VH-VL binders against Laminin subunit gamma-3 (Lamc3). Designs and how they scored, part 26

Target 1, 177 residues: Laminin subunit gamma-3 (Lamc3), of Mus musculus (Mouse) (q9r0b6r508to684)
Amino acid sequence: HIRSDFRHGAGGWQIRSMGVSKRPLQWSQSGLLLGLRGGEELSAPKKFLGDQRLSYGQPVILTLQVPPGGSPPPIQLRLEGAGLALSLRPSSLPSPQDTRQPRRVQLQFLLQETSEEAESPLPTFHFQRLLSNLTALSIWTSGQGPGHSGQVLLCEVQLTSAWPQRELAPPASWVET
Below, E stands for the ipSAE of ESMFold2; O stands for the ipSAE of ESMFold2 at other seeds; V2 stands for 0.75 times the mean of E and O plus 0.25 times the DockQ between their complexes.

## First folded at step 16 (VH-VL; framework fv_ivicentamab_arm2)

Design s6 (from r6 with heavy chain G99S; at its last look DockQ between E and O 0.65; V2 from the best seeds 0.00; counts 0 for: pae E 2.7 > 2)
Fold by ESMFold2, look of step 16:
Structure s6 (fold): chain C 177 residues (1-177), chain A 119 residues (1-119), chain B 110 residues (1-110)
Amino acid sequence: as target 1 above (177 residues)
Amino acid sequence: EVQLVESGGGLVQPGGSLRLSCAASGFTVSRYYMNWVRQAPGKGLEWVSIISSGGSTYYASWAKGRFTISRDNSKNTLYLQMNSLRAEDTAVYYCARESRSWYDAFDIWGQGTLVTVSS
Amino acid sequence: AYDMTQSPSTLSASVGDRVTITCQASQSIGSWLAWYQQKPGKAPKLLIHKASSLESGVPSRFKGSGSGTEFTLTISSLQPDDFATYYCQQYYSFENVDNAFGGGTKVEIK
């Protein structure tokens, strides 16, 4: 699995925008503030990029902290790679919870064609092709802006791999000299 | 041609059960968030339930524990199982597709099926 | 809770009038507000999504505006086909669907 949990910094996440003004991320040990302005995206660091074919059919999991009375905002996961661009919506929503208290919730974005927002015909196996050379993974949301009561934080991002967590036999290795 | 067609409405006594069906054509139900919305006679629209593409479900507070949204992907059909029915559940029940884009809201609606709960 | 309050509940107008319908959300919903039109005996029809984006095939006399907690639907010159009931809906939160639709505004011929 590849993970950002923000305990030791912004984890290499950056705001991408088409505007002239760049602004810093608002970070805390509790997470990144999801107060994105129009045209802004939260861009993942290099460890999430490259050849991620082992994550096909697995989720990207966002863990959010939502204030009392609030809900997770609409969030889009945007992927670029191998000359393709895709947008995903959450495949799984949080389990029902008592919204009167602060809570952590998870959104899951299944890295599979069933999560795509576009209806346009795409090349066969385009998702696997995109994942063979992922060049961008980013998060878009409307956020709640400055001055609103309560704040939604991004607490963790996990890219799930299909590798077994445990094998019955130790891996064999061989070193040639 | 994208369509939703509800069926299974009818007259039922208080405390009874009813299963509504929503047959989809022209698109694959499992790729969309799907919804039930009801409208009591002469009243407004009321969001009943939602199922995500991954199968996560939410309900209006008054429906929790009594209603169950589900789907059968092999039949491309959405369901609403309604148990412990009450007179106030009398309404036309619509199924509705949420667009795959977060920008489009409920873009396709069925014609509705009437549920009447009466002695 | 993301409760929608819609006003007025009824509105009498003549063909050619400018008509304004308002909705208020109990918490900020950003721009995640839809407007629907419903005629008697028919299912609702989506007019506007994302507060201000017109659906394909919807006449340009319909205009949505607002963000956060306050939203309006304006019909710049009412036509005979526009006599209907209009509903706003928040779709910011799927886990808080109670009162997600406004109470409706019936636009009637004077």
Scores: ipSAE 0.483, ipTM 0.790, lowest interface PAE 2.7, mean pLDDT 83
Fold by ESMFold2 at other seeds, look of step 16:
Structure s6 (fold): chain C 177 residues (1-177), chain A 119 residues (1-119), chain B 110 residues (1-110)
Amino acid sequence: as target 1 above (177 residues)
Amino acid sequence: EVQLVESGGGLVQPGGSLRLSCAASGFTVSRYYMNWVRQAPGKGLEWVSIISSGGSTYYASWAKGRFTISRDNSKNTLYLQMNSLRAEDTAVYYCARESRSWYDAFDIWGQGTLVTVSS
Amino acid sequence: AYDMTQSPSTLSASVGDRVTITCQASQSIGSWLAWYQQKPGKAPKLLIHKASSLESGVPSRFKGSGSGTEFTLTISSLQPDDFATYYCQQYYSFENVDNAFGGGTKVEIK
């Protein structure tokens, strides 16, 4: 598993924009603030990139903290690799919970063509080719608005791997910092 | 090309059960978020239930415990199991597909099947 | 809760009129709002998604606007085919689908 939990900083995550002036991430020990503006994406650090073929058919899991009265926002996961690009929507929704209190919820993005938003999704071979040299993994969302406290936090990002002995796997470009 | 066809509606006694079917053609249901929406005679639209591409399900609060959304991928068919039916469940029931594009709205609707709950 | 309130319930208008229908969300839904047209005995038809994006094949006289909690559907020059009932829908939250559709606006011949 490759993971960012944000307890010790922004974990190398950055706001990526269309060449506009930099804007700092807002983070706390509880997570990153998902208050993205138009044209912004939350870009993953190097450890999520490179050869991620072992994650095919496995989920990327986002853990969010949702304020009272709110719901998890719609989120798009964007991937680029091997000259290909695609966008994913969540394959699973969080379990129903009491919305009157702050709560943690998980969104799962299955790294498989069934999660692609494209009208004609990539064939399985091309999806796996994209994962063989992943050059970008980004989070996009909009529609966070004022609820009671109004703020949704990204508490953890996990890239699931099918191989339990990660240190014995072939060399990859990912590195935990 | 793309089509949804509901079936299984009819007359049922209060407390009874029905299973609605929604047969899809021209696309694969497991790649889409799929929905049930109902409309009582002369009334507005009500969102009943949703199933995600990964099989997660949600329901309107009044449907929880009585209605179950499901799908059969081998038959490319969406279902709504309705139990403990009441007079207020009388409605036309539509199935609807969410577009695959970026959280888009319901782009394909069936023509509906009428459920009448009456003594 | 993400309750939609739609107004007016009924609107009388003549061919050629500019018609405006409004929806209010009980809390922000960003741009995740759709507009549907429904004629008697027919299924709803998607007109606008993401608050302002016109669905393919929908006449350009239909325009959606708004974000957050306030949204409008405008028909710039009402045509005979436009006499129908219109519904807004939030599709921001799947957990809170209660009252996700507005109550509807019936557009009638004046």
Scores: ipSAE 0.510, ipTM 0.797, lowest interface PAE 2.4, mean pLDDT 83
ESMFold2 (binder alone), look of step 16: mean pLDDT 91; pTM 0.935

## First folded at step 17 (VH-VL; framework fv_ivicentamab_arm2)

Design u1 (from s4 with heavy chain Y103F; at its last read DockQ between E and O 0.87; V2 from the best seeds 0.78)
Fold by ESMFold2, look of step 22:
Structure u1 (fold): chain C 177 residues (1-177), chain A 119 residues (1-119), chain B 110 residues (1-110)
Amino acid sequence: as target 1 above (177 residues)
Amino acid sequence: EVQLVESGGGLVQPGGSLRLSCAASGFTVSRYYMNWVRQAPGKGLEWVSFISSGGSTYYASWAKGRFTISRDNSKNTLYLQMNSLRAEDTAVYYCAREGRSWFEAFDIWGQGTLVTVSS
Amino acid sequence: AYDMTQSPSTLSASVGDRVTITCQASQSIGSWLAWYQQKPGKAPKLLIHKASSLESGVPSRFKGSGSGTEFTLTISSLQPDDFATYYCQQYYSFENVDNAFGGGTKVEIK
């Protein structure tokens, strides 16, 4: 599994935008603030990138801290790789919780064609091709304006790997010890 | 073309149960968030329940514990099991598809099936 | 909660009128608001998603605007086909299914 839990800073995550501005990311010991401006995304560090084919059919899991009375904003997971770009919506949501209390919420983005937003036509095997050379993994969210009950924080990002249990040697050029 | 067809409505006694079906054609239900929305006679629309593409379910507070949303992927069909029915549950029940992203609202609706709870 | 309130409940207008329907959310929903049209005996039809984006095939006389907590649907020149009931809906929060639709606005011929 590849993980950012933000206990030791912003973990190499950065705000990415189509422009010249590199705005600093708001980090706290409780997580990253989800307060993106239009055209901005949270961009993942290199450890999430490269050949991630072992994560095909596995989820990316986002853990959020949600204040009482609030709700997670809509979130897309955006992937770029091998000259392709995809956007995903959450496939799995947590069991329902009492929204009057502060809570942690996990959103799962299955890395499989069933989670893709519509694009047509699509090349055969495009998702696995994208994951063979992932060049960007980013989080887009709807901004939270006035009238919200509080801040929603991103506390953890996990890229799940289906590492074979019987794999005893790293593949050449892909995985090291 | 893409289509949703509800069935299974009818007259039922208070305290009774009924299972509604929503048959989908032209798309695969497990690739979408699927919804039930009801409308009491002469009243507005009320969101009842949804199931995510991965099978996670959510309900309106008044439906929780009484209604169960489910799907059968082999039949490409969405269901709503309604138990402990009350007169207030009398409504036309629609199934609706949410577009593949959170950017799209309910883009495809069935024509609805009437549930009447009386006596 | 993310409750929607819609006004007016009924609106009388003539062909050619500019009509405006308002929805208010109890908390900010950003731009995550849809508008639906419903004619008697028919299922609702999606008109506008993301507050201001017209669904394919919807006439350009329909215009959605607003963000945050206040939203409007405007029909710039009412046509005979537009006499119907209109509903707004928040789809910001997956956790808050209750009261996600506004109460509706019936647009009637004057």
Scores: ipSAE 0.799, ipTM 0.896, lowest interface PAE 0.7, mean pLDDT 86
Fold by ESMFold2 at other seeds, look of step 17:
Structure u1 (fold): chain C 177 residues (1-177), chain A 119 residues (1-119), chain B 110 residues (1-110)
Amino acid sequence: as target 1 above (177 residues)
Amino acid sequence: EVQLVESGGGLVQPGGSLRLSCAASGFTVSRYYMNWVRQAPGKGLEWVSFISSGGSTYYASWAKGRFTISRDNSKNTLYLQMNSLRAEDTAVYYCAREGRSWFEAFDIWGQGTLVTVSS
Amino acid sequence: AYDMTQSPSTLSASVGDRVTITCQASQSIGSWLAWYQQKPGKAPKLLIHKASSLESGVPSRFKGSGSGTEFTLTISSLQPDDFATYYCQQYYSFENVDNAFGGGTKVEIK
């Protein structure tokens, strides 16, 4: 898995925009502030990029800290690679929680065609091709900050991989009927 | 081409159960957030429940524990299981598709199915 | 909670009038507000999404505006086909299903 948890700084994440000078990212040990202006995205560092085909069919997981009375804002995960660009919406949402309490919320973006915001059809294998040379992974959110009574923080970003931790010796041949 | 057709409404006694179906054509339900919305006679629209593309479910507080949203992807069909029905559940029940983007609204609606809960 | 309040509940107007309907959210929902039209015995029809984006096939006399907590639907010149009930809906928060639709505004054409 590839992960940013912000315990040791902004983890190489930056605000990306079409403008000139970059605006400094608001960071704390508790997370990144989700308060972006129009045209801005949170851009992932190099470790999330390159050949990420092992993450196809796996989620990107965002962990948020949500204040009492508030709610996670609308969020897109945006990917660029191999000359393609895609936007994803969350495929999986957390089990319902008491929204009157501060809480951690995990949003999952399945790296698969079913999470794409574009209508099918698209080029055959376009998602896998994009992941073979990922050049950008970024987070867009609505530009209105916390919806109620506080700040929503991005606490962790995880790119899930299907990479096995250990390779076993091949088993003996099977007898089949 | 794209349409939603609800079925399974009817007259039930208080405390009874009913399962509504919503058959989709022209699109794949598992790519979309799908919703149930109801409307009591002479009243406004009320969001009942939704299921995300990945299968996560949410409910209005008054429906939780009594209603269950589900889908059968092989039949391209959305369901609402309603248990412990009360007179106040009398309504037309609509299924609705949310657009592909999280930020889009309910772009396709069925024509609804009437549920009447009375003696 | 992200509760929607809509006013007026009922409105009487003549063909050709400019009609304005308002919705208020209990917390900011940015621009994630939709407007629906519903005629008697029919399903709702989406008119506007993202507060001001007109759906395809919807007449240009319909205009949505607002952001944050205050939103309006304006019909610039009321037509006979516009006799209907109109609803706003927040779709900012997936956690808040309760009271996501406004109570509705019935527009009666004299």
Scores: ipSAE 0.810, ipTM 0.900, lowest interface PAE 0.7, mean pLDDT 86
ESMFold2, look of step 17: ipSAE 0.788; ipTM 0.885
ESMFold2 (binder alone), look of step 17: mean pLDDT 91; pTM 0.937
ESMFold2, fold request of step 18: ipSAE 0.726, 0.735, 0.747; ipTM 0.856, 0.861, 0.869
ESMFold2 (binder alone), fold request of step 18: mean pLDDT 91, 91, 91; pTM 0.940, 0.925, 0.937
ESMFold2 at other seeds, fold request of step 18: ipSAE 0.739, 0.745, 0.753; ipTM 0.862, 0.864, 0.868
ESMFold2, look of step 19: ipSAE 0.795; ipTM 0.893
ESMFold2 (binder alone), look of step 19: mean pLDDT 91; pTM 0.936
ESMFold2 at other seeds, look of step 19: ipSAE 0.771; ipTM 0.879
ESMFold2, look of step 20: ipSAE 0.765; ipTM 0.876
ESMFold2 (binder alone), look of step 20: mean pLDDT 91; pTM 0.930
ESMFold2 at other seeds, look of step 20: ipSAE 0.795; ipTM 0.891
ESMFold2 (binder alone), look of step 22: mean pLDDT 90; pTM 0.932
ESMFold2 at other seeds, look of step 22: ipSAE 0.772; ipTM 0.880
ESMFold2, look of step 24: ipSAE 0.777; ipTM 0.883
ESMFold2 (binder alone), look of step 24: mean pLDDT 91; pTM 0.936
ESMFold2 at other seeds, look of step 24: ipSAE 0.769; ipTM 0.882
ESMFold2, fold request of step 25: ipSAE 0.695, 0.744, 0.755; ipTM 0.837, 0.868, 0.871
ESMFold2 (binder alone), fold request of step 25: mean pLDDT 90, 91, 91; pTM 0.925, 0.928, 0.929
ESMFold2 at other seeds, fold request of step 25: ipSAE 0.696, 0.699, 0.680; ipTM 0.841, 0.842, 0.831
ESMFold2, last read: ipSAE 0.756, 0.720, 0.715; ipTM 0.870, 0.852, 0.852
ESMFold2 (binder alone), last read: mean pLDDT 91, 91, 91; pTM 0.938, 0.931, 0.931
ESMFold2 at other seeds, last read: ipSAE 0.732, 0.738, 0.740; ipTM 0.858, 0.864, 0.861

Design u2 (from s4 with heavy chain Y103R; at its last look DockQ between E and O 0.62; V2 from the best seeds 0.74)
Fold by ESMFold2 at other seeds, look of step 17:
Structure u2 (fold): chain C 177 residues (1-177), chain A 119 residues (1-119), chain B 110 residues (1-110)
Amino acid sequence: as target 1 above (177 residues)
Amino acid sequence: EVQLVESGGGLVQPGGSLRLSCAASGFTVSRYYMNWVRQAPGKGLEWVSFISSGGSTYYASWAKGRFTISRDNSKNTLYLQMNSLRAEDTAVYYCAREGRSWREAFDIWGQGTLVTVSS
Amino acid sequence: AYDMTQSPSTLSASVGDRVTITCQASQSIGSWLAWYQQKPGKAPKLLIHKASSLESGVPSRFKGSGSGTEFTLTISSLQPDDFATYYCQQYYSFENVDNAFGGGTKVEIK
């Protein structure tokens, strides 16, 4: 799995906007503040990029901290790669929780065609082609702005990878000289 | 074209059960959030339940434990299983699709099926 | 809770009048507000999503506005076809199904 948990900094995540702007992220050990302005998105560092074909059919998981009485804002995951661009909405939502309590909420974005927001036909195998050379992974909340329902924090982003079959052969010796 | 057709409504005694179906055509149910909305005679719209594209379910508080939303992808059909029915459950039940163009709310509705709960 | 309230419950107006319907959210829902029109015996139809975006085929006399907690639907010149009941709906919070629709506004033309 590839993970950012934000306990020790913004993890290489940056605000990206139309036009180059280096507005700093608001970070704490509790997470990143999701108070994005119009046209802004949170852009992932390079460890999430490149050849991510092992993540096809697996989720990207966002963990949010939601204040009492509040609710997660609508969130879109955006991917670019191999000359393609896709937007995803959450495919899986958490089991219902008591919204009067502070809580952690996990949103899952299945990296599969069923999660796409596009309604027009796309090339066969476009998702796998995009993942063969992922050049951007971004988090966007359209229309949220600074007037959101309370402080919702992004606490973790995980890109899930399919596990390779473990070899059961005896461990190779390691020699130091 | 895109269409939703509800069926399975009818007369039922209090305490009874009923299963509603919503057959979808022109689109794949599992690619959308799907919803049930009801409307009691002469009253307003009431969101009952939804199922996400990945199968996560949410319910109005009064429906939880009595109603179950589900889908059968091989039949492209949404269901609402209603148990322990009461007189206040009498309503027209609509199924509705949540649009995919960045959450367009409920862009496609069926014509509804009437459920009457009485002796 | 993200409860929607709507006013007035009933409104009488003449053809050509400007009609305004209001909807309040108990907490900010940003722009995640929809308006529906329903005629007797028919299913609701989506008019406006994201507070102000008209659905395809909806006449331009319909205008949605507002953000945060206060929203309006305005019909600039009421036509006979606009006799209907109108509902607002929050679709900001997936966690809050209860009271997501406003109570409705019946627009009567005489």
Scores: ipSAE 0.796, ipTM 0.888, lowest interface PAE 0.7, mean pLDDT 86
Fold by ESMFold2, look of step 17:
Formats: sequence, C-alpha cells, structure tokens
Structure u2 (fold): chain C 177 residues (1-177), chain A 119 residues (1-119), chain B 110 residues (1-110)
Amino acid sequence: as target 1 above (177 residues)
Amino acid sequence: EVQLVESGGGLVQPGGSLRLSCAASGFTVSRYYMNWVRQAPGKGLEWVSFISSGGSTYYASWAKGRFTISRDNSKNTLYLQMNSLRAEDTAVYYCAREGRSWREAFDIWGQGTLVTVSS
Amino acid sequence: AYDMTQSPSTLSASVGDRVTITCQASQSIGSWLAWYQQKPGKAPKLLIHKASSLESGVPSRFKGSGSGTEFTLTISSLQPDDFATYYCQQYYSFENVDNAFGGGTKVEIK
C-alpha cells in the first residue's frame, strides 16, 4: 500500500490552485487541516502517481480526525492521468460513531468505474489507462466553516493495492510501507 | 425515464412490523446514495435513513434499532424494514435518490407509500 | 448536531409579491443546503442545491443565498404556481440525520 500519515510533516502534499500551488499547507503532528478555499485542492506527492494499475478495483482510504460535535465535510477525490480526468465520491462511509466524541473516520473511494461521478461508467480500459500514468491525485473539500468545534484534519491517505497479488509476486519498486 | 415507486405501506397495529419497497427504474440504485424520508399527515419532512453506494447505512436516532435500510442490487430495489411500530410512525414514506454528481441533494423522489399505525 | 430551523412557519402573500424564507443551521454547513418545494399530495421537488445553485427547469425567480449558518430562499415575483410548502435541508453531515430538514414554510394566498 502507499501511505501518507503526516506525523513527520506534510509528506509532500501541496495545495493546488489553478496551477502550481503557492499557499503552504497547514499541518500538525495530528494531520493536515481540511480548510481549503474555493478552487483549491490537496495534491498528492509523486509516490501516489505513475503506474497505479494494481490499485484498480481497490479503495483510496482517507482517515480523518473529527472533533466532538463536528462532522467530516463533503469530500471529492480527483484523478488525472493519460490525458483523462475523473472525480469520485465516497463509496463507503464508516460505521456510525458517537458524534459527541473526538473520533477517527475513514472514507473509501473505490477506484472503479462504478464510483466515478459520470452517469455511465467509463470502459474498464479507460479507467485503467488513467491509472497507467496517473499524473494527479487530489482531494477537494468544501472545507470547514466557522463552527462550534475544532477543525477536521486529514490524518492518513492510503492507496490500496490488490493484496492477493502480493502473496505471489515480488514487491513493485513503487510500493511503500 | 428515471423513477422510484414505493410499495408495501398499509395499516398495521402498534408493535407490528412492515417492510417498504422502493423499485427503481432508469438507473442503478447501487451507484447512488439512497434515502428514506417520511412525512406525518399535515407535518414536515423528516429524514429517516440512507445507504451509501458502497452499502454504508445511517439512521435518525429515533429510528435506530427499529428500522433497517437495505437494498437488493439484483432487483434494483431499496427496502425499509420497520419493526416495533408506534402511532407516531404514521406517515407517508418516500424514497429519494441523492444526485450522483458531487452530492446534489435529493434529486429524484417517489410518490410515497402511506403507513398507518393504529391501535 | 446539525439541526435546521426554518421561519416563518406560514406566510401569506399575493401574486407579484417578493417572498423571503429563512433557514438557520445550528452549526456551519458551508453551502451544503438544499431547498425543496412541495404541493399537497405530491412528493417534494428539488429547487436549489449548494445554497444557490438552481436545479434545471426551475424558474429564475427562485434565488437561494447564504452560507455558514444562515440561508434565504427568495421568490422575486410570486406566481400562482408558487403557493406551496418549502423546506430547507442540510446535507453537509452524513453523520447527522436528525432534524436535517427545516420545519417548512407554507406560502398561502393572502
């Protein structure tokens, strides 16, 4: 799997806005702040990019830290590659938790045609072509408005690979722990 | 034509159970967030439950433990199993689709099915 | 909790009037608010999503505004077809289903 956990820095993530990012991320030991402005998105570092076809049919998992009384904002995962672009909404949400407590929340974005926002799914070859040369993986959110509770943090991003292949094949050079 | 058709409403005694169905046509339910919303006679709308495209479920606090949302993808049908019914559960029950493109609120509604819980 | 409060409960108006309906959220919901119109015996109809984005086919006399905790639906020149009940709804939080709809505003002929 490929991970960013933000315990030791922003992990190469940047704010992207109409091109090259010029605004620094707000991060802490606990994660990245999900307080994006309109037109901004969190852009993933190189280790998430390139040939990611082993992740087809697997989720990208976002782990969030949510303060008491707050809630995760709406989030979109955006992908660009091989001249294609698409957006995904979360397919799986966490089991319900007590919202009066601080909590970790995982959102899953299935990397498969049935998860993309278009009315008709892309042909499998087109989704896999996008993943064969992924040039951007980005997180868009409406951000947190002023509220009664603290802010929502992005604590981990995991790009999941097809685990059964790992038992029969050597690790690919791009796989990290 | 995209449409939702609820069925399974009727008269039931307090403490009873009822299963509502919502048959979808013109789209695949498993690609969408699907919802149940109810409206007591002469009253406002009340969000009951939803199921995400991946099958994650959420409920209003008063429904939790009594109501179960589910779907059968082979039948393209959404369900609401209602147990331990009470008089205050009397309402028209609507199913509603949440728009797929960037969470667009409830863009398609059925015409509803009436559930009456009487002693 | 992301509870919605809507006012007024009932509003009397004449054709041609400018009508304003207000909705308030107990916490910021950004722009993730929808407005629905419902006529007696009918299902609700989505008018506006994301606070201010008109649904296709909705007349331009309907205008949504606001962000954060305060939102307004305005009908610039009330038409006979607009006598109905209107509801707001937060759809910011998937965790908070309770009280996600406002209590409704019935717009009646004066």
Scores: ipSAE 0.753, ipTM 0.870, lowest interface PAE 0.9, mean pLDDT 85
ESMFold2 (binder alone), look of step 17: mean pLDDT 91; pTM 0.940

Design u3 (from s4 with light chain F94W; at its last look DockQ between E and O 0.64; V2 from the best seeds 0.69)
Fold by ESMFold2, look of step 17:
Structure u3 (fold): chain C 177 residues (1-177), chain A 119 residues (1-119), chain B 110 residues (1-110)
Amino acid sequence: as target 1 above (177 residues)
Amino acid sequence: EVQLVESGGGLVQPGGSLRLSCAASGFTVSRYYMNWVRQAPGKGLEWVSFISSGGSTYYASWAKGRFTISRDNSKNTLYLQMNSLRAEDTAVYYCAREGRSWYEAFDIWGQGTLVTVSS
Amino acid sequence: AYDMTQSPSTLSASVGDRVTITCQASQSIGSWLAWYQQKPGKAPKLLIHKASSLESGVPSRFKGSGSGTEFTLTISSLQPDDFATYYCQQYYSWENVDNAFGGGTKVEIK
């Protein structure tokens, strides 16, 4: 697995903007503040990028800390690679929790076509091509800004691999491909 | 091109059960968040339940424990199992798709199916 | 809880009038509010998503505005086809869906 847990800082994550502004991330010992402004994304460090085909069909898992009475904001996972761009919505949500209490919430973004926000035809195997040379992985949220975020923290990002801690060996079906 | 068609409504006694179906055409239900919304005669809209693309389910507090949302991907069909029905459950039940790119609200609705709970 | 309150419950107007319908959330939902139109015996029809984004094929006389806790739907020049009931809906919270729709506003001809 590839992981950022933010216990000791921003973990190489940066605010990415289509504009020129490069404002600093706000963080605490419990995570990154999800107070993004319009046009901003949280961009992942290099360890999440490159050839990530072993994560196809596996989730990216975001762990959030949500304050009492609040709710996780809408969150989108954005991917770029091999000249392609995709956006994903959460595929899996946690079991219902008591929202009157502070809580940890895990959102799963399955790295598979079923999670895509796609409504038009795309090339065959486009998702796997994108993952063969991932050049950006970023998080977008509907936050209004630091003073209006509702105090939701991003506590962990995990990119799941199909065969962690094992030497890569193709399955029998790969011989045909 | 895209449409949702509900079925399975009817007259049922209090304490009874019904299963509603929502057949989808023109799109694949497992790629969308899918919802049930009801409307009692002469009243407003009331959200009942949803199922995420990955199969996670949520319910309004009054429906939890009595209603179960599910889907059958091989039939491209959404279901609502309703148990322990009460008179206040009398309503038209709609299925609805959450739309397009990134949380676009409910863009496609079925025609609704009427559930009447009375003795 | 993200409860929606809508006013007025009934509105009488004439063709050509400008009408305004308001919706209030019990806590901030950002811009994650939708507006629906419903005619008798029909399913609701999505008009506006993200508070102000007009759904494809919806006439430009419909305009949504607001953010946070207060939102409005304005019809700039009421047409005969616009006599219907209108609902707002929060879709910010997937955890808190009770009372997610406003109570509705019936727009009637005078």
Scores: ipSAE 0.703, ipTM 0.843, lowest interface PAE 1.1, mean pLDDT 84
Fold by ESMFold2 at other seeds, look of step 17:
Formats: sequence, structure tokens, C-alpha cells
Structure u3 (fold): chain C 177 residues (1-177), chain A 119 residues (1-119), chain B 110 residues (1-110)
Amino acid sequence: as target 1 above (177 residues)
Amino acid sequence: EVQLVESGGGLVQPGGSLRLSCAASGFTVSRYYMNWVRQAPGKGLEWVSFISSGGSTYYASWAKGRFTISRDNSKNTLYLQMNSLRAEDTAVYYCAREGRSWYEAFDIWGQGTLVTVSS
Amino acid sequence: AYDMTQSPSTLSASVGDRVTITCQASQSIGSWLAWYQQKPGKAPKLLIHKASSLESGVPSRFKGSGSGTEFTLTISSLQPDDFATYYCQQYYSWENVDNAFGGGTKVEIK
């Protein structure tokens, strides 16, 4: 798995904008602040990029800290690679929680065609091709100004890989002590 | 042609159960967030429940424990199992598709099926 | 809680009138608001998504505006086909589906 948990800094994540300046991330021990301005995205560091084909059919998992009375903002996961671009919506949501309490929320973005937001035709095998040379992974949210809900933090990003599961399966009938 | 067709409504006594079906054509239900919305006679719209593309389910607070949303992907059909029905549950029940983009709300609706809960 | 409040509940108007319907959210929902039209005996029809984006085939006399907590639907010149009930809906919060639709505004012939 490839992870950013933000306990010791912003982990190489940056605010990316079509604008002139790179605005500094607001980081705390509890995570990154998701108060993005219009046209901004939260861009992943190099460790999430490159050849990520082992993550096909696996989720990207975002862990959020949500203040009492609020809800997670709408979030897109945006991917670019091999001359292709995709946007994903969350496929899986957590079990219901009491929204009057501060809480952790996990959103899952399955890296598979069923999670794509765009309905336009895409090249055959486009998802795997994109993952063969991932050049950008970014998080877009809609959020602006203060509100009753306070601020939502991004506490962890995990890119899930199938590799560890395949390595750990022993042959049938053989056991090592 | 994209279409949703509800069925399974009818007259039920208080405490009874019904299962509503919503047959989809022209699209695959498992690629969308799917919803149930109800409307009591002469009243407004009320969001009942939804199921995400990955199968996560959410309910209005008054429906939790009594209603269960589900889908059968092999039949391309959405369901609402309603138990412990009350007079207050009398309504037309619509199924609705949320568009794939977060920029579209409920873009496709069924015709609705009437549920009447009466002694 | 992302409760929607809609006003007025009933509105009498004539063909050609400019009508305005308002919807308020109990907390900011950004631009994640939809407007629906419903005629008697029919399912609701999506008119506007993301506060201001018209659905395909919706006449340009319909205009949505607003963000945050206050939103309006305006019909610039009411037509006979526009006598219906209109609903707003927040689709910002998936955790809170209670009271996600406004109470509705019935637009009646004066």
C-alpha cells in the first residue's frame, strides 16, 4: 500500500492551481485542511505516481476528520496518465454515524471503470493504460468560507495494491514453521 | 432509452410488509447511486434511502430499521423492503437515479407506485 | 442537519409574469442544489442542477441562482406549461437525507 498519513508533515502534497501562485497547505498533526479555493486541487507526491497497475480494481481510500454538525464536502479523485484523464466519485461510503459528533469518515474510490464520473467513450483498456504511467493523482473538493460545520481534515490517503495478498498465498498442503 | 419502472405497491394493513421493485433499462444500476423518494398524497417529496455504486446504504432517520434498500445486479433492479408499515407511510414511492457526475442530481425518475397503509 | 426551507408555499400568477421561488439551507451546501418541476399525477422532472445549470431541453426562461444557503428559481415569463409545483433539493450531504427537499411551491393560475 502507498500511504500519506500527515503525522509528520504534508507528505509532499501540494495545492495545485491554474493560477499564479502555489498557496501553502494548511497542515496539522490531525491532517490537511480541505478548505480549497475555486480552481484548486490537492496534488499527490511522486510515490503515488508511475506504474500503479497493481492498484487496478482496488480502492484509493481517503480518511477524513469531520467536525460535529458537518458533512464531508463532495470530493472527486482525478487521475492523469499515459495521455488520459479520469475523474472518479466515491464508490463506497462508511456505515452511518451520528453527525452531531466529531468523526472519522472513509471514502473509497474504486480504481475501475464503474467509478468513472464521465460517460463519454474512452479508449479500450483506458484505465489500465492510465495506471501504467500515472502522472497525476489529485483531490478536488468544493468548499468555501466558514460555516456551522467547521473544517474538514484529510487524515490519510491510501493507494491500495494487490501485491501483498498475492505474495502471501502459500501452496495448498504446505506449511512452514 | 433510459427508463425506471416501479412495481409492488398496493393496499396493506398497519404492521404489514411490502417489497417495491424498480426495474431499470438503458443503463446499469450498479454504476449509479440509486434512490427511493416518497410523496404522501397532497404533500411534498421526501428522500427515503439511497444505495451507492459500491453498495453502501443510507436511510432517512424514520426509515432506519424498517426499510431496507437493495439491488440485484443480475436483474438490473432496485428494491425497497418495507416492514412494520404505518399509516404515515402511505405515499407514492419513486425510484430515482443520481447522475454519474456530482453536478447532476436525480436526473431519471420512475412513474411511482402507490402504497396505501390502512385498516 | 442540512434542512431545506422553501417559500412561498403557494403562488398565484398569470401567463407572462416573472415569478421567483426561494430556497434556504440550514447550513452551507455550496452550489449543490437542484430544482425539480412536478405536474399533477406525474413524477418530478429535474430542471436545474448545481444551482444554476439547466438540464437539456429545459427552456431558457428558467434560471437558477445562489450559493451557500440561499437560492432562487426564476421564471422570466411564465408560460401555460409552467403551472406546476417546484421543489428544491440539497445533494451536498449524503449522510443527512432528512428534510433534503424543500416543502414545495405550487404555482397556480391567477
Scores: ipSAE 0.697, ipTM 0.840, lowest interface PAE 1.1, mean pLDDT 85
ESMFold2 (binder alone), look of step 17: mean pLDDT 91; pTM 0.936

